# VHH binders against Geranylgeranyl transferase type-1 subunit beta (CDC43), part 13

Target 1, 376 residues: Geranylgeranyl transferase type-1 subunit beta (CDC43), of Saccharomyces cerevisiae (p18898)
Amino acid sequence: MCQATNGPSRVVTKKHRKFFERHLQLLPSSHQGHDVNRMAIIFYSISGLSIFDVNVSAKYGDHLGWMRKHYIKTVLDDTENTVISGFVGSLVMNIPHATTINLPNTLFALLSMIMLRDYEYFETILDKRSLARFVSKCQRPDRGSFVSCLDYKTNCGSSVDSDDLRFCYIAVAILYICGCRSKEDFDEYIDTEKLLGYIMSQQCYNGAFGAHNEPHSGYTSCALSTLALLSSLEKLSDKFKEDTITWLLHRQVSSHGCMKFESELNASYDQSDDGGFQGRENKFADTCYAFWCLNSLHLLTKDWKMLCQTELVTNYLLDRTQKTLTGGFSKNDEEDADLYHSCLGSAALALIEGKFNGELCIPQEIFNDFSKRCCF

## First folded at step 1 (VHH)

Design d01 (framework vhh_8fcz_2)
Fold by ESMFold2-Fast, scan of step 1:
Structure d01 (fold): chain B 376 residues (1-376), chain A 122 residues (1-122)
Amino acid sequence: as target 1 above (376 residues)
Amino acid sequence: QVQLVESGGGLVQPGGSLRLSCAASGFTFSSYAMNWVRQPPGKGLEWVSGISGSGGSTTYADSVEGRFTIIRDNDKKMVYLQMTSLKTEDTAVYYCARGYKLWSGRTYFDYEGQGTQVTVSS
């Protein structure tokens, strides 16, 4: 027997595969001046396909050649002729006397190559030390946070660029991919203690992480994933962990309360958001926040599935934001499916199944294979 | 040609043990989650256990948790199901399947094998 289904499936797997495949097929064959999102498109599409057990390395290995061409290795105009490397989003967007390498495109490229199982490139060609030096240069020396790219005049992290928990996550994820595991490994390239100090300074008074004491599930996921990759989750106080778990559970919209132990009807309940997660207080549910909240809960407690209403969030994803005609997942039931929400909605479902590594934002199988192969 | 070939079934007494084997060929084995599914006499298919492509993640049906162990050898392209403390309720045709199980209990499988019969009786 070539195929079997154990009862009816609520997930329209074949349509989701076609949705992600369409995004890869519609990518331009040549580079134009505005093709800056291609790395992100490749990452989300390959991730979504891999979550649905498509053999992406066999089908889409041709994207490796394109990604490898976006790997740039350059020498900084400094006293030591420092060699850095990383990935650019577009080959056309070159600024004279400046590097176009940035943290987001570098992470998207590296994760995509890992999902496509380009282990030969990682083991023989990729200059991990020069990648790590690029990350090192992006760290703010005074604050310990990270910016996305270098200032062309100083060849250091720009003092004008925004720093936040997202770039801290991206920086640490890149170093982890390059083989950093112990504090000593990270300390070779970054000031780990200053980074930890910055992350801890972004704790909110009533739990969770966010800028200016405004808790946000996306920043919380980035902070917790960063701490997990640094083996530093234990540095969080028990009170803060408990407050954060409580805050995250209250992000789930439910008529009977967000926690399985609540008994009273929720007066603020919105039927259209039933079971979904909001990113912050007094906002609507959104497919991507299912992933950010569930990843955060997973990192904080082994028993998270007993605390939140896992069946309700799955019903929200499959019945309200899953698009059964086109495939993919939308932000909410009123919008069309898009690549970002399709990937993160699929990731949330995979996380519930124990098949997704939220810390590195890739399927668990791929993470396990990569973690045994690539190191410094 | 994609093939899944199950073996190792047979007659065992209650409380006994069996190890089922599945030989895979024709695809990149390490890239796919593998599952064991069974069909008891006169009943529908029941998912038993799943293992990720690397072997780093495993899942089990409540009825077999603590009694069965799923393992894989990616170098040999093999999946195994080590069954202990067998019960009469474990009597079924066991199938090796490429695919995954959703938390909802729904499953999706490609290239289900021919099956191997396990009979638990004295």
Scores: ipSAE 0.000, ipTM 0.101, lowest interface PAE 22.4, mean pLDDT 82

Design d02 (framework vhh_8cml_1)
Fold by ESMFold2-Fast, scan of step 1:
Structure d02 (fold): chain B 376 residues (1-376), chain A 123 residues (1-123)
Amino acid sequence: as target 1 above (376 residues)
Amino acid sequence: EVQLVESGGGLVQPGGSLRLSCAASGFTFSSYAMGWFRQAPGQEREFVALISGSGGSTDYSDSAKGRFTISRDNAKNTVYLQMNSLKPEDTGVYFCAAKRYLFGSTKSEYDYWGQGTQVTVSS
């Protein structure tokens, strides 16, 4: 992480490291009741520490070994005795008619193990085929999209769970981590053609991706990352790519140039948002949308740093949402730092420096090491 | 009890056509990819065609491309193989098979197998 390219602000690296370390220390022991978001807390904390040059594999690998306990392998009550596996957020399993294994917790755990360089477990103990079977069963057969978990009564995707581009991304990321690279690899586990059809159906008329024909930067990042992992970005038309780039550039809130006039007409405009990114039109800037928009631009064009105002978003993050006293990043200038925005704000800065892999949402050095060792 | 029952085999002259059917029971048919394999006398069982559980994706061996079409009817728990422009080298026992995962030519990945149906292409 470097200092801002202009302005008086500096990255408070030592405070950010302590912020993320505190979140690891606040993880409750097995006798405490905080069962929500344990996998997410570990992922965001380790990712943040890695971005700020902490060697997490040396410092936290042994201490966070309990993550292996959250790996569950089970046999479905079906005629085939299907073996599936994945990760749970809690060690207590007592939810009627629903699986405790879900796609988000599984991805967070896998990415955390990769960042911790837990290659012994990853290559020898983790059952990648049973993980891929779980992903396979989460695919909707009618539209090709994914839900987060299974209903053990039907042994199919949960009917109470919604499907969207986020779960498409998570499913493909898990399969990629398990070794899928070619269409033939993915086709062993999922209906790749139906998935591509679903993703393409979520294109908005004037660019970007979103539900109900409403462009959204979070869904756009998920769709583009999914297509990148499937080696299928070329299936997007040049017109759609150009329109999406234009839409993403217009998400940056600015008091400079042409956006000054547009901002004055926007009832939701806030001077404290200057330089930040919004998730969609007529909304406030948010630290996390800096990451989602910049990742999307990075996937679409090599020239993205010249096309967007990287200095302004850097200053927004460092001057408005960075908390110099506590460390961490907040959603906006009015809120306290939280783990999610601290991780994604740090990731956005790392992406600008060329030090972050947005497709898997991990530091670039870790991605490079993973790629060399796994030899898929 | 899981059962796969093939039908539609027989004797046909070169250039002719046959439609094979496989009726499945005892499992959730729409959750399984369905494949066709064949075995000629003195040869190993080889992959012919595969269809995903939803029917949206298909795969074919190089020898089957352009001549054979795999399809399924999930309401009837049946998978089909339409074989056109048959050649003497297409002679063999044709097996229906079910697997949890999409695509692949590895016979060991299939969980359930039918008894087979004989196809003979001869003048």
Scores: ipSAE 0.000, ipTM 0.117, lowest interface PAE 19.9, mean pLDDT 81

Design d03 (framework vhh_7mjh_2)
Fold by ESMFold2-Fast, scan of step 1:
Formats: structure tokens, C-alpha cells, sequence
Structure d03 (fold): chain B 376 residues (1-376), chain A 121 residues (1-121)
């Protein structure tokens, strides 16, 4: 339950709960083109409800049956007859000689099962080794980066998807859920040295991570979360960590302090963005970047709450992007609430309260329970 | 609520041209990343290309000279223009909205039902 507060919360908790509940209740009854999104809908909805203290395992355990049906275990047509497994988005895509297993759906399913406390499945039915082999096959042998799924002809990473820091994070998060903790554990399935080399190659000269020396807060969060799960944050130089902290603090759009001048010079500056975070320089604030920036700061420094304007970002989220009539959070003041921004806006507020585990993108209480029961 | 409806498929001769349409409802195409993806019978999904909210495009390098993606914001409709069609271009073609989520990659956050293109003499 809630602890004593200084007064009634400005958070419309009951409306947010109903917002997430509606999305679970309105899931398609049969397979459609939109069905490939169902795993993501389940993840964001259950995560949002869990952030707002709903007992999701008691209320929404019925979704476990549908998710379990999307677990596929198959033998690849390769020289070693490799057994892989993972989660598909749609059962309708029954393609001969192809696999529709992908990293995002696999992570969404695993995290949802953790939040629904499906520990029996994790311990007895889920083939963690074949799951880890699927992740292994998604690694690019030359770069060490990861792609989302396999090409049916080569049984290697698919050309449909880009290899970037997002998929590095997803791959490592899946392996972590499967029990990998030490470098030796990860080395059983992936080339950890090449992965680290790729991540380090995505460092920008003046701090942060991004493609082609262009820093981006989303990629920065993925890179730092990946390094945290690999117990490798210490491999970052002190200068790079300090530069990255400075860069992240400058992502907060502010009419206050030192950021006022930079915000006023930004041709894209909008007063409705005050307090929010941008993904990169000279862009609009977005609810999701509050999460990505605050998670990055949290991973880099224990004093992050003293360094950023947490009250100002809280006011941005609650007064600008929180939808008091419908529940949920929107991308910005102009748009309607959606699942992604509602989940990550709620997660950002939970991070500020110390109630969210950013490395696995789940509530802290759920992470603590999972850690006691399944791994440590 | 969000819906994508593809149309314009059918039988076409080798070397011919075809334009596919994708009508969107429940959201604005100009505010999102939009993609075309195809699936040949018995084969995996192949990404064709995308158009970003700002109007810039990127294409699968193997298809770049053969296809053009465009949109009509007034009709909230996405288009795929295909030229010099080959038998290997026989597939079901899907339009898809790429989610703004950092974890949403392939496939995509919303798909249409698909429209079938058969290239045959």
C-alpha cells in the first residue's frame, strides 16, 4: 500500500489503472494483422498496472495461457541442427522453413511472465539454453551487435532489422533473464568482447551514445543498461561518464537555470516542453525521454536526483502529458495518451520514487522477487 | 481502432509496374514512421522501405532503384510504387506503422491485412 504523504497525489492513479485495464480487455479475440502487436500491448499494460500497485498476477494470470502458446521451440536447418526457442508475435504467420521468433517479442513475453509471477514456467518448461542459442544466432559475427530475428535462408541475423544499441540491450536482457551474470556465463552464448567493442565504438566524442558520433538519449539508456547487466559500467572512463552526465542534464528543456539560455536558442523550443526531456539536441521534449534520460543518469551517478530538476520533470509529466480525463500519458501536450508513453511516463515517476528497475524495465518489487526466486 | 487497409494488388506481367495503396484510420500517417514489408510464398518477411514523419525515405538496398514510397497527407494514405516487376516480386505486401517505442523494432506496432501481387506471364 501507499505510505503517508504531504497530501493527495496529483497523479490520477485510478484513471491510469483503468487506462491500462482497457487495453488488456480490448485485445483482439482472433488473429488479425494487428495481432503482432499483442505481446507489446500485454507488456506495457501489465507494467503500467504493476507500477500503480495492481496485483497483476492475481487479476491477469489468464494472459499467461496465450503467451505460453507463442513460445516456439524449433530445430534450425544448419550443420549442427541447432535447437532454438523464443516468442512469436503471431501464430497466424505459419511460414514453412522460416522462423518468426524475434528479440522484442521474446523480451516482452519474458518480462510479462516475470510480472505475472509465472515462475513455474521459467523453472520447469522454458528451455533457457535454446532461448540463449536464439540470442546467440542474432549476434553479428563481424560487429558483435544484434539484430531482431533470423533470415530464413542463412539462419543468421535478418536484413529486415537494423543492428543497433536497442537490440544489444534486448539480447543481453534476455540472457540475463536466462541466468547469465558473469562474463563466463555470457561467453557461453555470445562474443561478449565483440559486443563490448561495438558498444564502446558507439560512444560520442563529447559524451553519450549514438550512431555516427550523434548522441541520442534512447541509445544511451540502452547502452548503459546493457553495460550494467554485463557488470561492465566500470569500463567507461571517468571523463566519458562525466561528459555523458553533463550531456543528459542538458537534455532537460527548462525555463530555469543554465538550461534557459540553451532552450531559448533552440529553434524548436516550445513552452509546453518546459521540464521535459528531449532525445537529442534542438528537438522537442517527449514523455519517453524522461524515462530514458533519468534511467541513464541513475546508472551513471548515485546523486542523480540532486543534479537534475526532478520537480520540474514531475510537473511536466503530471501537468502537461498526464491525461486526467482518460488516464494515461501522451508523447507531448498535443497528442492523446498511448500505451508506450503511459508506461514509460509512469516508469519515470516510479524511478524518481525509487520504485522501478530501469535495467530490466520492470517495477523494483517485481525485480526483487524474481531475483530471490529464480537466479541468485 | 488503428486500422491499415492495403489495396492495388493483382496479376501483373513481368517488367510491368504497379502502385499499392494503404489507407490509414485512427492515426495520422505524417506523424509516424510508415513501412512496406512483403512476404513471398514459403519465405520470410522482407523489408522494402520506410518513410519518416518528416517525409524522408530509406529503402532496402536490393530494391532501392525499383521502388518508391510516398504518401498523401490529405487522404491519410501511404503508397508503394513498383517498377520493372520480376517473378521473384510475387508476394503478399503489407503496410505497417513502426512504433515510437525504443523496444519496438521488427515486425511493427500495427500491420494491415496485406494485398497479394502475382508477377506471371
Amino acid sequence: as target 1 above (376 residues)
Amino acid sequence: EVQLVESGGGLVQPGGSLRLSCAASGFTVSSNYMSWVRQAPGKGLEWIGRIYSGGSTSYNPSLKSLVTISRDNSKNTLYLQMNSLRAEDTATYYCARKGYTLFSGYPFDYWGQGTTVTVSS
Scores: ipSAE 0.007, ipTM 0.277, lowest interface PAE 9.0, mean pLDDT 81

Design d04 (framework vhh_7ubx_2)
Fold by ESMFold2-Fast, scan of step 1:
Structure d04 (fold): chain B 376 residues (1-376), chain A 121 residues (1-121)
Amino acid sequence: as target 1 above (376 residues)
Amino acid sequence: QVQLVESGGGLVQPGGSLRLSCAASGFTFSSYAMTWVRQAPGKGPEWIATISSGGSTMRDDSTKGRFTISRDNAKNTLYLQMTSLKPEDTALYYCAKTYRFLGSSYYMDVRGPGTQVTVSS
């Protein structure tokens, strides 16, 4: 935070700001140097800075204007000459079997532009209908799931792409950003009932969502965020919601103050993980799973802060994975800070404070501004 | 022109080992994460493992104890060491230039044509 407290702050805000700023300052322009994972780096860095109260639109708007150059609009070689658009991660791709426009880079770019408050671009330049048509083409007609990109020879999803809950989330998030709110809005571009059927088929017997019938907090967060954006969380049975809440609460590595209980009942317990969240049973705690689990709990129950040990996860993040010298957050207490864990650890803390929108993975204030200005 | 070429596949007996290679050209290999993906007949593609530009690895739990991803930046080559192979490992194996998004999630940017691995007696 920018405001002084009456006592010492445990959060090293200035060091975290410098950590994220370093990642932006080391990015070459789109026409300089080698290709790198720039779109993801920009998203995580801008998100982290926004969480720590940096006015990113005032400070970094001009630095990141080159993002607009990654927007591509093209005509498919099909009977209807369908016009699609989206964002590419690299401007140099022109290879057989390569897909240039893709869902993850499109979402990263759109969320970054929202955080940078590029509303003029969203209103005047971005062709939301062609963008939504690209998402439409990524839906699998047989199961309703989504793939990341198209094979332009077939105008269908690439046969080598994964089609899981993560891409369902990305697809729906893009459509939501394009203005889809009601079932009728989504139905214009996708088979919403078939998508819902796919998501429900990924429910695990004892709660949570996962690939190959194995519960996982990351997939659970993607599924629940997708359902939230579709206004369809109420389609989950009360039993499944209760089972999922119970499963998520058991992901916190904590004995509620009794270390012996945890040690005797949980073979994955490690004292250095105390208060943190694991992604699955019998695994160690990880900074990113704090975000995925807390976001999932927040979407399922209004009482989530009373049900989980928010003090203990805060202590895990601030005392175990926060790096006070360099800024940033690491995966665990043994590793160095990295951009991904720094962003999601910061997001988890912001979510606890009521300052983060987990459904779109952006700060709550930015989401509120977007909702007022860019809802079409 | 960016190009990825997989090699090292073939017929192997259950319990055997194979090392797959992916030769990269036309881009700065050391600057990108790289992924191995497989697709079995009649099934959708399945993520196996990703290695970051810095060498950190993520692996699917179903193969984690048997498969190891590695890279040699001096040779612009990605590797997948496979041990204790099972009939269900039969698939076309692809390498891909990769982005990390939403935790363990990955995105495939450029892919090779694949190398066939068949595990049978």
Scores: ipSAE 0.000, ipTM 0.193, lowest interface PAE 15.9, mean pLDDT 80

Design d05 (framework vhh_7n9e_1)
Fold by ESMFold2-Fast, scan of step 1:
Structure d05 (fold): chain B 376 residues (1-376), chain A 122 residues (1-122)
Amino acid sequence: as target 1 above (376 residues)
Amino acid sequence: DVQLVESGGGLVQAGGSLRLSCAASGFTFSSYAMYWGRQAPGKGREWVSGISGSGGSTAYASSVKGRFTISRDNAKNTLYLQMNNLKPEDTALYYCARSYLKYGTFSPFDYWGQGTQVTVSS
C-alpha cells in the first residue's frame, strides 16, 4: 500500500503494533484460562508484529523459553515403542499411556519458532523424526485424512474426532517444516496417495472444497495450501480450477461491477460488507475470509489481482474492520478487534502487497530466510 | 498475451452520442463474454454492459438501459458500445473487459484495457 504524501497513511501501523504487543505483554501477567490458547495467541501476535516490520526475534525471543517447555517427547505403549514428539497447549503431568500433544499447537509452536528465528533449537535439539512420527500416527489408515490428537487407549487417531481438510493442512505443513519436499519424503511418514484421494473426494460439483458437499472458503484454502506444499496443484483439472476461481470471485460482496446485482440479491447483503469476502454463499463478509479467499485465488492463478476487486477489499479492511483507536481488525464493522481477525486481516493486506506466504501463513521475508536453511 | 485496446472517447454535449470500440487480440474472442465498465473521477469501477460470446445475450446496468447498446463483431475481434442520450453523470473512463470463463457465458472479469475517456458537458 502506498503512503499518502499529504496526510497520514490509511493503515494505523503504530496502533496495530501496540495492539499485538499488548496481547504478548498481558500473557505473562494474566491469571485466568490463558494456557489453553497461549500457543495460538503467541503465533497470531508474533505474526502480526512481523507483518508490521517489528524485529520480533530481537524483542520477543524471551517467549522461546516458554514454548520450548511445551515440547514433549514420549514413547507410545505400542508394539514398536514408537517415539513421538510435539507441542502441548498446557503443561500437564506426563502420563505414560496418554498424550496431550496435538497438531494445531505443534504447528503454531513451529511457525512461531521460525518467526523468532530459533534455528539453533530447530536444527539441533528438536527431534524432527519423532515429530513426523506423531503426524504419521494422526493419519487415518482407511481414509488418509488426519485427526488432531491420539486416542489414549489405542494410541491412534480416534474415529470420533474431526478429520476434515483443516487437519490435513496442519499435518502436511508440519511435515514440510520438518524437511519433507518430494513425494518420497512424505511417503516416509504418511500415505500420500490416500491423502490426495481424500482431498480430491472433498471437491464440490461446481468448484471449491468443503465438508459434506458444502463449498467453504476456509476448507478451500486448507486443501489448496496442502496441495501446494505437496507440489500437487497440477493434479486438479483445468475445469475444477476455473470453477473454483469463479466461485471464489463470487464470494466478494460488491456494490460495483458485474457482481453488483448478484450481491444485492443475497439475503445477507449489507452495505457495510461492500468489498469484503464471505466464507460461503448467502453469508455476511468477515475479515478472515478475505485472507482465505485471496490465498486460494493466489494459489490457483498468477492473475488473481486482476480478477478480484483488490481495491474494494482493501477499503473494506481499512475503513470497516480496522480499529483506528485501539489498533487491530474486527470480524465485521459491529465487533471489537480480536487477535485472530487482526492477524488474518493484516495477512490479507500483506498478501496483496506480495509480502506474505499463504501456504505456511507467515511473512514472505521469514519464509525466504527459513528456506535458505533447508533444502527447499 | 491478452490485449484490449479501447478507442472512440471524447468530449460531447449532453444529449449527444458516441460509439466506443475495443480491439481484442491474443485469445479466441468468440469464446469469451465481453464487458464495458467505467470509472468516474473519485469513484470505484462500475459495470455498464455485457455480451455473451455468441452475441445472443446482452445485459445492462439500470443507469444506461435504453440509452446504450453493446454489440460485437467476432470476425473482426471487436467489441462496441453505442452510447445515446449522454448525460453529465456518464462522464468516466470506459474500460473493455474480458470474462474469466472460456465458454461464452457471463462471469467475473479477468483482463481490462487502458480505457478511453468520455466527458459529457452540460
Scores: ipSAE 0.000, ipTM 0.239, lowest interface PAE 13.9, mean pLDDT 82

Design d06 (framework vhh_8fcz_2)
Fold by ESMFold2-Fast, scan of step 1:
Structure d06 (fold): chain B 376 residues (1-376), chain A 121 residues (1-121)
Amino acid sequence: as target 1 above (376 residues)
Amino acid sequence: QVQLVESGGGLVQPGGSLRLSCAASGFTFSKYAMNWVRQPPGKGLEWVSGISSSGRYTTYADSVEGRFTIIRDNDKKMVYLQMTSLKTEDTAVYYCAKGLYSRFGYTFDYEGQGTQVTVSS
């Protein structure tokens, strides 16, 4: 099998729409309480609905009001009087050490606004330069990596945050959304060469990316998406690209072809995993790794659908992790559907159909429309 | 243990003036931005005004700009809200808040107990 199935006719589309709709309907109408995941819930739900052809702008534009209230713009008390902005996860009253502006909530809010086509707000109210300055402050000057938020005493990135390819991706994605395209654009806000040096230092000896020389498909997807947004995929050596493709293909659990031998030696192999992708060696298949692995393959080679067993991963998602009664997708055949796996499983199917932009994790039609409007 | 104590509220006629005060303790006052927020009867919280840690920068909600002035005294650990040309729609409980704000969102560490302002004839 070299190509996707004949589209999503086996997909329980109406139940998937209801699944994502339920998550939006359960959100509180008040600003009381503390929920740091609320922005992520909105993002995954809107993304899932958009993948299943719901006109989210028409139906869920009221959630923009809540998201807009989480946009903070402030002046740092530094020598330059730096103006920064971004999004917080919650509006918190009467709680010491409340959540501050952070990279993940800022990216989720921006992507949600783009999917909801909130272009009036994006073009007039949202201060893209102050967003970019916030990202600038999150870069570590010694390593070029990024932390999620600022230390409130120093107005700099916290030295105790982990060095993580996820935050490198989020930072570059925000800058890209703010209008950065060329190296000169990125260099206005970040040390692009140090960032590239950091990303390249996270290459593993036998291909893929990961912390401490341990390959991981999630980190690989983050690194490759970051390089794609920086127009720097060509800086990877041919050998590393080939090794990474080979490593990613070996993440597909299969009773067929070259993968059969590796699966037989894998202590975590289960017949119910057939066609699914694992995140790293000697682990079970997981719905989200179908997205991370397929996105990575897509970024490395145009022939990726011919190289992997595309029909088998489609069958794994539709027959094993799709929940036909409740809607949504689970992590594996034995767990209940959850929002994260439902979004990424849907995204993987959309990517196979050529309808998803993996670099920004939004539908391709939305990305195309955003790109035409592309103002700095 | 952050403590904010508001005072200066009361009953005033339309067109009148009031000065609200907030006494801060339990933190390094000169290092934090301060805000005034209000809650009108039957409505949610509305941000009113903010002042930077140094006092150099002030910002106001559109509804109060030109009528209200925010001031701070770092030596006394006080923040004030001078209100003039008061309108019936200014009726609310006013809270002093430590933290960051924009008109589209806010992050506050700790609010005070509030002070009631009633604008009525």
Scores: ipSAE 0.000, ipTM 0.102, lowest interface PAE 22.4, mean pLDDT 81

Design d07 (framework vhh_8cml_1)
Fold by ESMFold2-Fast, scan of step 1:
Parts: sequence; structure tokens; C-alpha cells
Structure d07 (fold): chain B 376 residues (1-376), chain A 121 residues (1-121)
Amino acid sequence: as target 1 above (376 residues)
Amino acid sequence: EVQLVESGGGLVQPGGSLRLSCAASGRTFSRYAMGWFRQAPGQEREFVALISWSGGSTDYSDSAKGRFTISRDNAKNTVYLQMNSLKPEDTGVYFCAAKPYLYGSTSYDYWGQGTQVTVSS
């Protein structure tokens, strides 16, 4: 009888846990002035730990106190005395008359609190209506898209911000977390039809979503996740869905299959990218695009695992961008692990295993628990 | 929406090799799983090999495993069947077939006209 070689798992789980833990431990014990990235660091670190089966609510509940201090509720200088709320990235602000509340920090804080199971806060302290009113004010009236923060003079969406599909996703995700499910729920706070019109206008002629007919997998994931949360994926035409699936499958860099001919003709083809996903045509593979492309495929077809080369992307992530000495995942084979790529690479692997909810970018078990909660 | 044309058949000695090609017309080729089937004189059509749309998954009949390799080139709209160690029992008309994988269909929507393979001494 011959024995198969059963070495250690290809996934260095203990090293990945230590990698994410170090990022939480390196945060100052007190807030640091002008630390605008701290909320994102907490989100990516807790998400990564949760993906690797760490009981984050038991071990890292001390971060809830810091996050709760970043919840701001304020009254707008308008005729209605509108109360809004949201999360700030820093407790110290030295810019007079600027708003500190923004959509990205609000979403990162809410998702982190959900992963930490801070449901008492959601029931007793979090003013969901004032959060939703903040989101409402961020919607651009001309296009239906969203910007990240308010202009203090007009109390409307800031014209200096980008209004791309990323902010549409963040806005809808916050409203979903606040309890919006039906069109009537969303219509209480935003112009849902105008938002849908904007998203549909960002469709590219040959499939996928992106600005100025430039398909991009990140924008595609944001658009599809937004439509999923609005229960509106069915509003996409069958042709557009098919074209988008085809475009996404062609983002996988491969020495065989659908990309073989393109790879052989492409003078920039890098063998180290084999199996990874590119964000757009004729670009290098990147760990984060594995998540954005696989999430998009998952939202469009139940057969996505059979259509794409899941073994090849798994091998790319584990053999090329996984860092076995430090833990974490890098952007590509040549760079060091960073928090963003470590989280999204881990999420891509979890999505392949059916353990990740791409629409809210949290583990599936966390989403299932959250979805059982009553919205007041 | 897809038309299939097989080529590469012929007469070969036992132990020889043949490479069959199936050229597809149309923009939808990359949305189809592709299969090879064969039919010997007086016999029912039998499955030989299948390749998923992306080429990431393959399936073979027991008689084909270890001897035949299915592959595809979506940029050239072509499916291949490399046949090695051919036996007289492999004699038959070889058909290329396409089924729409994206639609969850179990039926093959499109068939080629076939190419004759004869293994004889």
C-alpha cells in the first residue's frame, strides 16, 4: 500500500490570523489626530480574522468602544432642523465648517459592528432614521448617484467628490443595514428609480459596468451588489448578463482555455499571473480582482464555479500571492502582503467555498445571523 | 447560432494517433460546453469527451481515459480531440456537439456532420 503525502494545508491559517491580529494591535490605545484610515483598518482586519474562524466578538469587543465614539449625530442648518448621523474617521477635526461624516467610514463601522455582533447598539443607540437621512442628503439630484459627504453651505452632496458606482454601492449597503428591503423602504430616503437609471447608464456596450464605456471589474462588482441589495438584478437584460459573464470570464489570465490565445498574443503576458484575474483588458492580474470578478460572476449565474477556472485562481492566490512566512496576501508575486489584498484574497477563497456574502462583503454566517434580526 | 464543422479524421493503423478539430462559427462559442461523440456502424451514438466553456473541467468516457485529450481554443473558436493509442474499436463517425452551459441546459443544441475515423491494419 502506498501513502499519499498529507503535508500541512496549503493555506497558512495561523500565519494569516497573526497577520490580521498585528494590524489591530498596532492601532494606538488612544485615538490619533488625523487618522483617517483607522476605520478601514479595523474593518479589513476583523473581516480577515472572521474569515479564518476567529471568534472576533469574544476577542476584539474592546474595539467597539472606540468605534462607538466615532458615531456622530448632528442637526443640519436647514429649515426642518434635519437630524443626520454617521461615522467619522477621526475624533479630531481642525477644518472649520467642514462635515466629518462620510459614507465609507459609516459603512466600515457598521459592517465591523455587525461582525462583532454589537446588536444592542443597533437596537438602543444607533439612530437608523438619521443614518438614512444622511445617505439621502448624499444623493445627487441631477443623476441619482451618490457622493461621500455633504457640502456644509448647501447641506447637499459635495460636488468635489467622485459620484461613481462605488458610492452608489456604499449608500445602498448602509440603507440595507438600516433595514431597507422593499422599494418602498428605499423610496422613503432616496430616489430609487433615478439611482437605477444611473446604474443602467453605466452599462458598457459589450458587457460589464464602468465610466465612459470603459469596463472595470471593481465597478461591475459595485453595480451588481447594489442591484442585488435593491432586489433588481432581474432588471438587467439577458443579453447584458450573458455579455457581462463572458467579459468577466475573459478577465482570468490563463495559459489555456478562453484566455490562451490572448495571453499568447500579449507581449505583456506574465506567467506569474497565470490563473489570476485582471481588473480590465490587457492589465496584470491582482489579488483583489479575484474577489471583484468572482463576486460579480456569483451574482450573475449559479454555475459560476463551473464556468471559471476556480482551481487556477486558487493556485494563483495560494502559490503566488499568499505570504507563507508573514501571513497575508500581496497584490502580486513581487510585493509584500498588505491589509486590503489580504482581506480580499481571503474573501475570494471564502466565496469559492460558499462561506462569504459578497453583497455586504462579510462572512456568510455573519450575514445569516444579521438577516434574522428584526428591524425596528 | 453556432455551426460546427469537424475535420482531421482518416485511416490510421492500430496504435496510431489522430487529432480531430471542430471549428465553430459565431460569437457564442465561448458560452458553450463542447463534447465529442462517436457512432460505430450499427451502434448507438456514445459519449467520448466533454470540455467546459472555459476549459477548466473535462470529462471522459472510460474507453477514452488515458488515451484521448480534449482541449479548446476559444480565441480560435475551435475544440480539439487528440487521440492516441488508437484501437480498431475506436472506428466510427466522430461528432462535435455544443450545449449552452450558461443556461443550465442538459441538451446539445448544435451538432456537426461528423468526421470518419477508421482504425484498420
Scores: ipSAE 0.000, ipTM 0.105, lowest interface PAE 24.0, mean pLDDT 81

